VH-VL binders against Protein RESPONSE TO ABA AND SALT 1 (RAS1). Designs and how they scored, part 25

Target 1, 230 residues: Protein RESPONSE TO ABA AND SALT 1 (RAS1), of Arabidopsis thaliana (Mouse-ear cress) (o04515)
Amino acid sequence: MPNTSSSQSFTIFVDGWLIRHRYFVEQLMCASSLDETNRISLEEQQSLVAQFLSHCLQYYQEKFASVSLAGDNVFTFFCPPWFNSYAKLILWVGDFKPSLVFKLTEVSVADLTRHQKDRISSLKSETRRKEREVMRDFALVQQSVADPPVMLAARRVGAVGMVDGEETDLEEAMEVLKAGMAAAMNNADQLRCSTVGKVVEILTPPQAIKVLRTIGQLHLRLRDRDQERA

## First folded at step 7 (VH-VL)

Design k14 (from k1 with heavy chain S50G E106Y S107E, light chain W32Y F94S; framework fv_ramucirumab)
Fold by ESMFold2-Fast, scan of step 7:
Structure k14 (fold): chain C 230 residues (1-230), chain A 123 residues (1-123), chain B 107 residues (1-107)
Amino acid sequence: as target 1 above (230 residues)
Amino acid sequence: EVQLVQSGGGLVKPGGSLRLSCAASGFTFDDYAMNWVRQAPGKGLEWVSGISWNSGYTYYADSVKGRFTISRDNAKNSLYLQMNSLRAEDTAVYYCAKGDTYYLFYEGAFDIWGQGTMVTVSS
Amino acid sequence: DIQMTQSPSSVSASIGDRVTITCRASQGISSYLGWYQQKPGKAPKLLIYDASSLQSGVPSRFSGSGSGTYFTLTISSLQAEDFAVYFCQQAYSSPLTFGGGTKVDIK
C-alpha cells in the first residue's frame, strides 16, 4: 500500500481527471462553435452535457472523500498549491464562488427567455443565501475555537513553557477547527455542484453547452501556470 | 387539488409495447420535473426515468435505456412513458411522480404520486 | 451508480416505541435525500425531504437527520398508522436510487 496523504492521492487523481477534462472542454468548444445548420442532434447534446456534469461530479466526489480523510491536510484544500496566483485572488472556500456561475451564464448565453431569466434570478438569490449560510456556519466554528489558540499565542510572547492543560486545549480546538473546515469545504463544493446542475436544467441543451464550455475553460485557467507569466 | 391520474397499463407478451399516461391537475405542470418509478410485486422501488420541465433533458435507468422513452406535453398537462421491447422483468406497478421543485436533482423529492398502473409482461 | 443501503430490513415494534431506520449512501450525496412511507396497495408518501425537512401535513413524530453518506429516519412515538414500509431515496445524481426498504411490523 503506498504511503500517500489524502491531498497527494487527490492530486494524483486530478492528473488523470485533467486529461479527460481537456477532452470534454474541446468537445464543448466544438459543439458550441457550430451554427444552427450544423448543430449536433438533441440526443448528442444531452449526452455531452450529461457526460460533462458526471465528469465534474466525479471531481467533487473524490475531493469529498479526500477532505473527509484529510486531518491536518484539510488546510491544504483551503489554500491549494495546485491553483495559480490569479485563481487564489478569486477563491471562496478553496474553489470558485458558486454565484460566479450566474455571471458566466450571462456572458455565455445571449438568447435567454424572460422565463429563464426569472428562474435564474430566483436561483441566484437562493445561491447567495446559501453562500452566506456556509460562511456563517464556518464563522461560528472559528469563533468557538479562536479563544484557546489566541490566548496560547499571547502567552508564548516572553513565556518559557506551556501551562498544564494548554496543549490538550489547543489539540481539542484544532480538531474542532479541522472538522469545521472539512464541513465548510464539503458544503461549498455541494453548492458548486447543485448551482451548476440547476442552471443547466433551466437552460436548453445548446445554451447549457455554451455555459459548461466557459466553466470548463475557467477550471483549466485556475490551474494554468501560463497566466502567471502573462 | 393537486393530483396525478394514470392510465394505459395492461398485459403484454415479451417483446410487446405499451404506452403509459399520467394526467396532472391542480398545479402549473411545466414548473416541475416529472418521473416514473416502478415496483415489482413484493419488491422495492426503482426509479425508471425523469424529464425536465421543458423536455430539455431526459434520464433513464440503465435497465430501460434504449427501450423506454419518457415525454411530456405541457399544453395537455400530461406525462408519458413509451415502453418497447418489454421483458418479463419489466413486470411492475408503474407510478408517475411529481418533483417537489422543477429540478430533477438537488431537491428531487417526489411529493405527489399517481395511483399506479400495473404492467404485466407474460406469455 | 450511488447505492443506497438501508437497515434494518424489518423491525418489530409496539405502539409508543421509538423506531430508528438508517440509510447509507455509497458516495457523498450532501443532504439530497428523501424518506417515504408506503402502505400495502398504495403509492409511496413523502415524509422528509432534504434529509431533515418535514413535508407539510406529516406528523412531527417523524424526523430525519444526517448528511453526506449516513442518514436516519426516527419515529419518536410509533402510532397504529405507522406500520408500513419505509424507503430512502437519493436525489444527488442520475440514476436516482432508493434504499431496499424497511418494514415496520407490529410485535
Scores: ipSAE 0.642, ipTM 0.813, lowest interface PAE 1.4, mean pLDDT 86

Design k15 (framework fv_ramucirumab)
Fold by ESMFold2-Fast, scan of step 7:
Structure k15 (fold): chain C 230 residues (1-230), chain A 121 residues (1-121), chain B 107 residues (1-107)
Amino acid sequence: as target 1 above (230 residues)
Amino acid sequence: EVQLVQSGGGLVKPGGSLRLSCAASGFTFDDYAMNWVRQAPGKGLEWVSGISWNSGYTYYADSVKGRFTISRDNAKNSLYLQMNSLRAEDTAVYYCAKGDTYYLFDAFDIWGQGTMVTVSS
Amino acid sequence: DIQMTQSPSSVSASIGDRVTITCRASQGIYSWLGWYQQKPGKAPKLLIYDASSLQSGVPSRFSGSGSGTYFTLTISSLQAEDFAVYFCQQAYSFPLTFGGGTKVDIK
């Protein structure tokens, strides 16, 4: 199906958001390359981190609005065409899996204290538990919409008379499924934002800048795969 | 005994300043995020500000942003709230509260006794 | 900001009654919700964390349930010491926000 005006609105937003995103990634790269002698002030580091987190939150706020208006195209957000084919291997509920943030932290920061490692380990366990909750709740929605049509079909094999409104029953089931998908996406996106924020809280500002730089760069890589086809 | 003991507070005129203190004992202060929560007379609870375990991150409610400053001294096991440009609507009992884990996004398991701040002319 | 809508605003109950208080979040917060009890002139006391986990030292008659946007605090058999104001609080996103409170009064 072609994108609705809601999905098209989101892609237009993302085009502008990516320009600002590249700017922030560049700022994070510059800040993360400085040694302790040339490091920007603590206030400037906190400001940069806060600005980038706000930038990321704007993406998910706009996505939330677009998903809420998506109607028939809510399915597009679960298999989004704006990600390259390799990106789709790491997608979980239409975007990055929250626990991926921990792997990105590990590769970005070499100087984690033992105390920070313990805190990250605990948060990782909690994040994986919440990922399972998102999957469980979505599975319950899928079951609730699948069961009635199956049960109705089974009952009709033995029915003497025809029940009117069979198309209405399917339409109602589809509306429940779309609402459930939108809720699952929103819950997944909130977990994504929360996980990044909590990791940032555990880290020092210079460490957080390195992690956010890696997250920002990954976001660009997922869209700009540069590989020969032939 | 795990506890938070508050001091400071009092009567101040609009536009004035006041500094609240919160002294922690019975737990490893450096392991936990700390928060300030206020309650106006007869009203509900309002989260005001939070600070991470290492002072790396500070957060504020929009109503106090630019006027209040949260800080901590881990060597002294103490939390502070510097309140500037006080307004009548800042009149409340202020509580310090400990996060139940190591970051700000958690429930508050230990609370101070509260400190009354009255802003009036 | 995440809005926490708490209901009812007040309830009159008798000793031994089952009391149920509801809290709704304006967006999904998983299990990142706490419940607090506040008595007149006292600081709030944590009852439940992570939506359903009972805080150490809190009587087993208190229980929490829910996930996502809908949460419930239940007092299975109300005691004299339970007459207080109860607040829910989301710990998922800044600014942290509290419900408006539910006053549990003697019938």
Scores: ipSAE 0.005, ipTM 0.471, lowest interface PAE 12.0, mean pLDDT 82

Design k16 (framework fv_ramucirumab)
Fold by ESMFold2-Fast, scan of step 7:
Structure k16 (fold): chain C 230 residues (1-230), chain A 122 residues (1-122), chain B 107 residues (1-107)
Amino acid sequence: as target 1 above (230 residues)
Amino acid sequence: EVQLVQSGGGLVKPGGSLRLSCAASGFTFDDYAMNWVRQAPGKGLEWVSGISWNSGYTYYADSVKGRFTISRDNAKNSLYLQMNSLRAEDTAVYYCAKDYPEFLYGSAFDIWGQGTMVTVSS
Amino acid sequence: DIQMTQSPSSVSASIGDRVTITCRASQGIYSWLGWYQQKPGKAPKLLIYDASSLQSGVPSRFSGSGSGTYFTLTISSLQAEDFAVYFCQQAYSFPLTFGGGTKVDIK
């Protein structure tokens, strides 16, 4: 049965998740700032990378469950109140645009090999193609709103009384729209996760730690309604 | 009541070993990183070692690396510091301290133990 | 290592006085700074975290300010129980480091 407070439940989950997230960001910052004599082992670096990826996966697994149970609240996930005003200007399907990861990689890592640059370039092209597929699916969902029966029903709801049958037609159209929006969001989130994971696979553990630190800091920036600790 | 109760310590000759213990009560121990901070007689505070909430990460001051080992037993709500190859300069009151807030490491220390004196001399 | 420099090393003050202690970091630490009070023979007590956030149970006469490399702890109206040593601590990078301390004595 649908949970009418799915977005509220997700917000409660994220409050606890953010405490752990700040902890991981601090660990990534410490790991990236240590000199040769104080550097954590490669095994510890790999463990930290794996733990942080699992932490991020947990966020999107909980979001998937919440979006799937959202019903009338699916619109909240497209314009979420838990993101600050800056984030709302740059959102793509309710969260960060996957190809942003490549810009974050470029600013975080100065020592990419030619082979890594080639692999990243190929992944970037694939990611942009998949972004276009998500946008196409979302456009089809938006077009369903423009369908004459939905638009006609919507125009009549507040201005004049409903005619017999129009209320049921609008309800059915809204269910199709909500399901399509949930699917678009889930596809976008899957692309977000896979893009980060594939970039990490291309990078060495020290490089991955730098990129994940930057990604983690960005997530904090998008969530923070006040000034961050910087 | 939220508290940390310490035990161990004492007088030891250079090259000797001691194990300090810190028992936590009144809070969810495994939600917090834990630390050891020392203070030599008449001197300021020096951070010695820290351990993450899940024991996944341990950190040490350069002065104690290779000689001291921090550990915790979350089932027993206890923190430990194993001190080996002790030197005269390790003489200090040792405090255990709880990080604040939960899951953040090294941010601030809101709860402290009463302190345990460690004296390294002949 | 990040060096934390406190000034003054000691200050003599009377009850009711405004006391200000400063702390300087050798590099930028944003707001990652705490202030502690220590009385003779006792463990330190947290007063301020995140440079300006007052710890629960600490009197409102204590306040912290600053960011980056320059920080201050202010006691707006000194009370008898405030005669103690005060320490700042950076939480930005390992190893964690404390200032040298400021002793607040009765005039």
Scores: ipSAE 0.006, ipTM 0.431, lowest interface PAE 14.8, mean pLDDT 82

Design k17 (framework fv_pamlectabart)
Fold by ESMFold2-Fast, scan of step 7:
Structure k17 (fold): chain C 230 residues (1-230), chain A 123 residues (1-123), chain B 107 residues (1-107)
Amino acid sequence: as target 1 above (230 residues)
Amino acid sequence: EVQLVESGGGLVQPGGSLRLSCAASGFTFDDYAISWVRQAPGKGLVWVGEISWNSGYTNYAPSLKDKFTISRDNAKNTLYLQMNSLRAEDTAVYYCAKGDTYYLFESGYFDYWGQGTLVTVSS
Amino acid sequence: EIVMTQSPATLSVSPGERATLSCKASQSVYSNVAWYQQKPGQAPRALIYGASTRATGIPARFSGSGSGTEFTLTISSLQSEDFAVYYCQQYYNWPLTFGAGTKLELK
């Protein structure tokens, strides 16, 4: 089933958000490329980290409001048209998989202390547990909505016509599916934001800037057109 | 061991203000969302609101959003509840309750609770 | 908001009996339900989360079941320390809501 629509209000929000996002990524790149002598102050580093985290939280807050409060179509967010072809193959509940943040941390930061590694290891285990919970809960939703279409298909093979109420049952199953998809999306987005935030709390400000730069760059790459197209 | 200790309760007149504190120990305070939950004498549990690990998200029961403010000081391992425009119906034991999940919003269930602090709103 | 309805309000039972407590959500909350025990003068204690998972240190006689809108807490072979008020809570959607409680009392 193709994605037939998108939230127009959310799309307008994202256009402005992406301009600000590119700005933050540029600031993070500049801050991470300075040598020790020319490093920006600790206060400025902490401010940049806090501003970028706030920027990321705003995206997911607006997505939540679009689906849960405004009633926008949740199916669009599971296969978003604004992501490139490669991104669509690696999406987990419509966006990046939270545990990817740990791999991005490993490639971005070479000077983690033992205490930081221990805390990251614990957080990684908890994050993977929460990922399984999101998928388990969504699987329960899928199972609960499978019965009406299966029963209808079975009856149509042998039975004459539609039984009264079967259209209502299918409509109710569709509403349960939409609600379950919205819940899975919201739980996944909360876990994405929580994982990023908790990782940066474990890190020093210079380390956090490097990780957030990598995360910001990845987000842009998932939205850019395929570069291999010619 | 995990401990949450509430303080700041007491007698206050209608229309008054009060600030409650919750001192946390035995866990990494800034890794968890924490809620305030209240219970009127002889009544059930009522969720007041919650705050994320980094103060980036705060949520309140719709009836309380304009009179209560939740904040936290991660450096001091302390949670706060600022209560304004208090009425007799706000009389309750106020608990701080630790979220179990790493979710930033809709923190989940509460694995540990403080002993509570009594707020009495009366003339 | 999601309304959690517990029944009965009071359940009178004797030690050694089985107690079954019900909790109904006004809309589907999937498995996002927790159960708490509260003894007089004490803070609530988590018993069950995820509808059916026992919290750490909770005896095997406590079990939870249900999904969607209908949930049950069962206490097999009641002990004297089990007489308390029990609350269910949904954490599927904001705002977080509790049931009004079921008081388990000695017959």
Scores: ipSAE 0.000, ipTM 0.441, lowest interface PAE 14.6, mean pLDDT 82

Design k19 (from k17 with heavy chain E50G N59Y, light chain N32Y N93S W94Y; framework fv_pamlectabart)
Fold by ESMFold2-Fast, scan of step 7:
Structure k19 (fold): chain C 230 residues (1-230), chain A 123 residues (1-123), chain B 107 residues (1-107)
Amino acid sequence: as target 1 above (230 residues)
Amino acid sequence: EVQLVESGGGLVQPGGSLRLSCAASGFTFDDYAISWVRQAPGKGLVWVGGISWNSGYTYYAPSLKDKFTISRDNAKNTLYLQMNSLRAEDTAVYYCAKGDTYYLFESGYFDYWGQGTLVTVSS
Amino acid sequence: EIVMTQSPATLSVSPGERATLSCKASQSVYSYVAWYQQKPGQAPRALIYGASTRATGIPARFSGSGSGTEFTLTISSLQSEDFAVYYCQQYYSYPLTFGAGTKLELK
């Protein structure tokens, strides 16, 4: 169980962010359901897309600030208490896996051109490579903590006859782990925002609205109670 | 070698129109978002607007949205700025500026700039 | 829109001296700040991005720092070619905005 007080500043922010999020999702749902006769203007579509992307970027920037400036516990963001049990099973570094965006694009848009498909395929390969880089860098941090001398120090906390300096080694190992987790979180969140933005630019505004609607709806469902499909 | 070369500037009377061009070379033009930035004589830099790689998205400075239009022709590696209803306040050197990333929404700085083209709006 | 305020407007310095230029944002822009150098009659040249990362080909004497609302560009040992106007820019949100510039002039 994460310490809720360590994420209090971010939780307060999210309460207001979630109200705006529900409003944007409603706008996206309305815009995505209109036929060509009733479609909102291209300018209005572009504005809605830009506003929603800015809204999503704000979430991850405030998350980073809460860890780096407010001192919130980075461990909380790797096992977020605000997501339901189903969501926790599909998370990657505390939130959606960037390559999930490509699956959401496939289910949301039926009329991709060949050129769009080629660009998406290229971006998908790049995104998967960057996902591996995030995990590789984090694995190196985990290995440093697992190094035999560090592991010995960690395992001997409270042990009779603790050697001089062992507690300092543990404190150092914990700081290295926290810094590594914060870096992994930041890199993962940058990749999430970058991937969504790049997909949006590959798509036409009407296609982008459909994808963003699906992303927004999924996020809301992942915050609600576990739901059975009947 | 990345090069951006602006052209089309000159003297124009108030109320007139001009179309500026930016010819790009040395990089894959249709992969990058590109912006226009202007600078009035003796003044600072002002972002005019930008366009995504496929022309699907354009963003403008709010004060300029109604009179300026950005477009691109990827087959010709050329960016355009259509300027209408010009006033003395629009007198400036207009720069073509390349984003450092492929995407307009991936906020980047401008890694390469053209030499600029001077637009003078005067009677 | 986010307003970028640069100070001082003009800084008179001699070669070999250290110059420190300030840039303040009207709201947090995190680390999404770039610095540009512009010499008379020339286009701007990128110096720093991400508040502290030197652009390709930029000499080590140029360094950037800051986050949130307060940013600084430092030139550790001025060379004759460094006398120019320097602009900061936020690229956190649209519209993109620049500061009014700081002119470095020979004392």
Scores: ipSAE 0.168, ipTM 0.595, lowest interface PAE 4.1, mean pLDDT 84

Design k20 (framework fv_pamlectabart)
Fold by ESMFold2-Fast, scan of step 7:
Structure k20 (fold): chain C 230 residues (1-230), chain A 122 residues (1-122), chain B 107 residues (1-107)
Amino acid sequence: as target 1 above (230 residues)
Amino acid sequence: EVQLVESGGGLVQPGGSLRLSCAASGFTFDDYAISWVRQAPGKGLVWVGGISWNSGYTYYAPSLKDKFTISRDNAKNTLYLQMNSLRAEDTAVYYCAKGDTYYLFESYFDYWGQGTLVTVSS
Amino acid sequence: EIVMTQSPATLSVSPGERATLSCKASQSVSYYVAWYQQKPGQAPRALIYGASTRATGIPARFSGSGSGTEFTLTISSLQSEDFAVYYCQQYYNWPLTFGAGTKLELK
């Protein structure tokens, strides 16, 4: 019977993940506040960046597993209850919009080279193109609701029962819709991870720590209960 | 014309060390992430690791991290693989492989060198 | 790590025939799959990337398809120079992983 509790299982995972997340954000804050004379070693900086990226990847791997098992409740991941009221105003396909990472980079790092600025500009253009692709594919999923089998079933719901085969056709159409929604979410999450990883790769380790600190702090703000910050 | 030329392979005793080089030409070397891929005799391809354009980041296959170090010299258009504590199971042809994009992330290998053979044997 | 499984391990075919090679990922890799051809004593050569896009200079008889977890490389009207080992690779997530290869051999 627990087949319909994938979102509940994910909520429990997130509670534990947030405890670890606060710990990583604290480490990033500590590392980012040190001046150049007190900077931790390059190896330690690379390790911290790798650990935090791994921590974020774990979130999306668990989300992927949960979304794949969501079935009838896949829509809950598009309007998730684990985000607070502020987060819900800025959601894009159930989580942060990938191009927000560029604004967070701009406010976190003041010492970008011309080469880094050029690469960030190019990546921003590519990321926005990929965001449009995700939205185009999602629009096609939404449009599939208008497909003939679904519309025919909807038209007959009140007056007459479905004829032999119509229920199977509707079930098949609904499975395609659910699969399409899951695919759109997973593609959006992949773009989120890809964008953060590529930005980090453009930056030096000290710059990356500052950006990841800001991203981590934003994640906490989006996922903390409204009352916790009151 | 994009070219990658590996060198430095040879016979080495167990426990020994080797440094492989990959000389690149025909593209802007410091714009691309580059990887090492190895292939044991009669076996398939195994990703060893890769390095970002500015040497800021290096990633390794989990089983190989403790013995291999990847580095690059952008002024010389050259990639390196330092191999320490070599064992018989490290015997393989080592290929230098160029990513098709700027990044290690989401890049397939569009160009490969011809490879250099490393044989670990007493 | 994402495991890539290729089948069959060996495929025996005659020139002029159609060859179909399969590659399965242990989890969804979207369309981030590449196919490489390797001839004895040579480096791998990129054939297909993004699951279905032919690399520069690759003949039209090579085509790729698939998304998610199931991918196929098809060689229509096999030529003598096509007898080689073919590898699929996912570049969706780290570490990068390859299939064990399919050896295409003369019947």
Scores: ipSAE 0.512, ipTM 0.748, lowest interface PAE 2.2, mean pLDDT 85

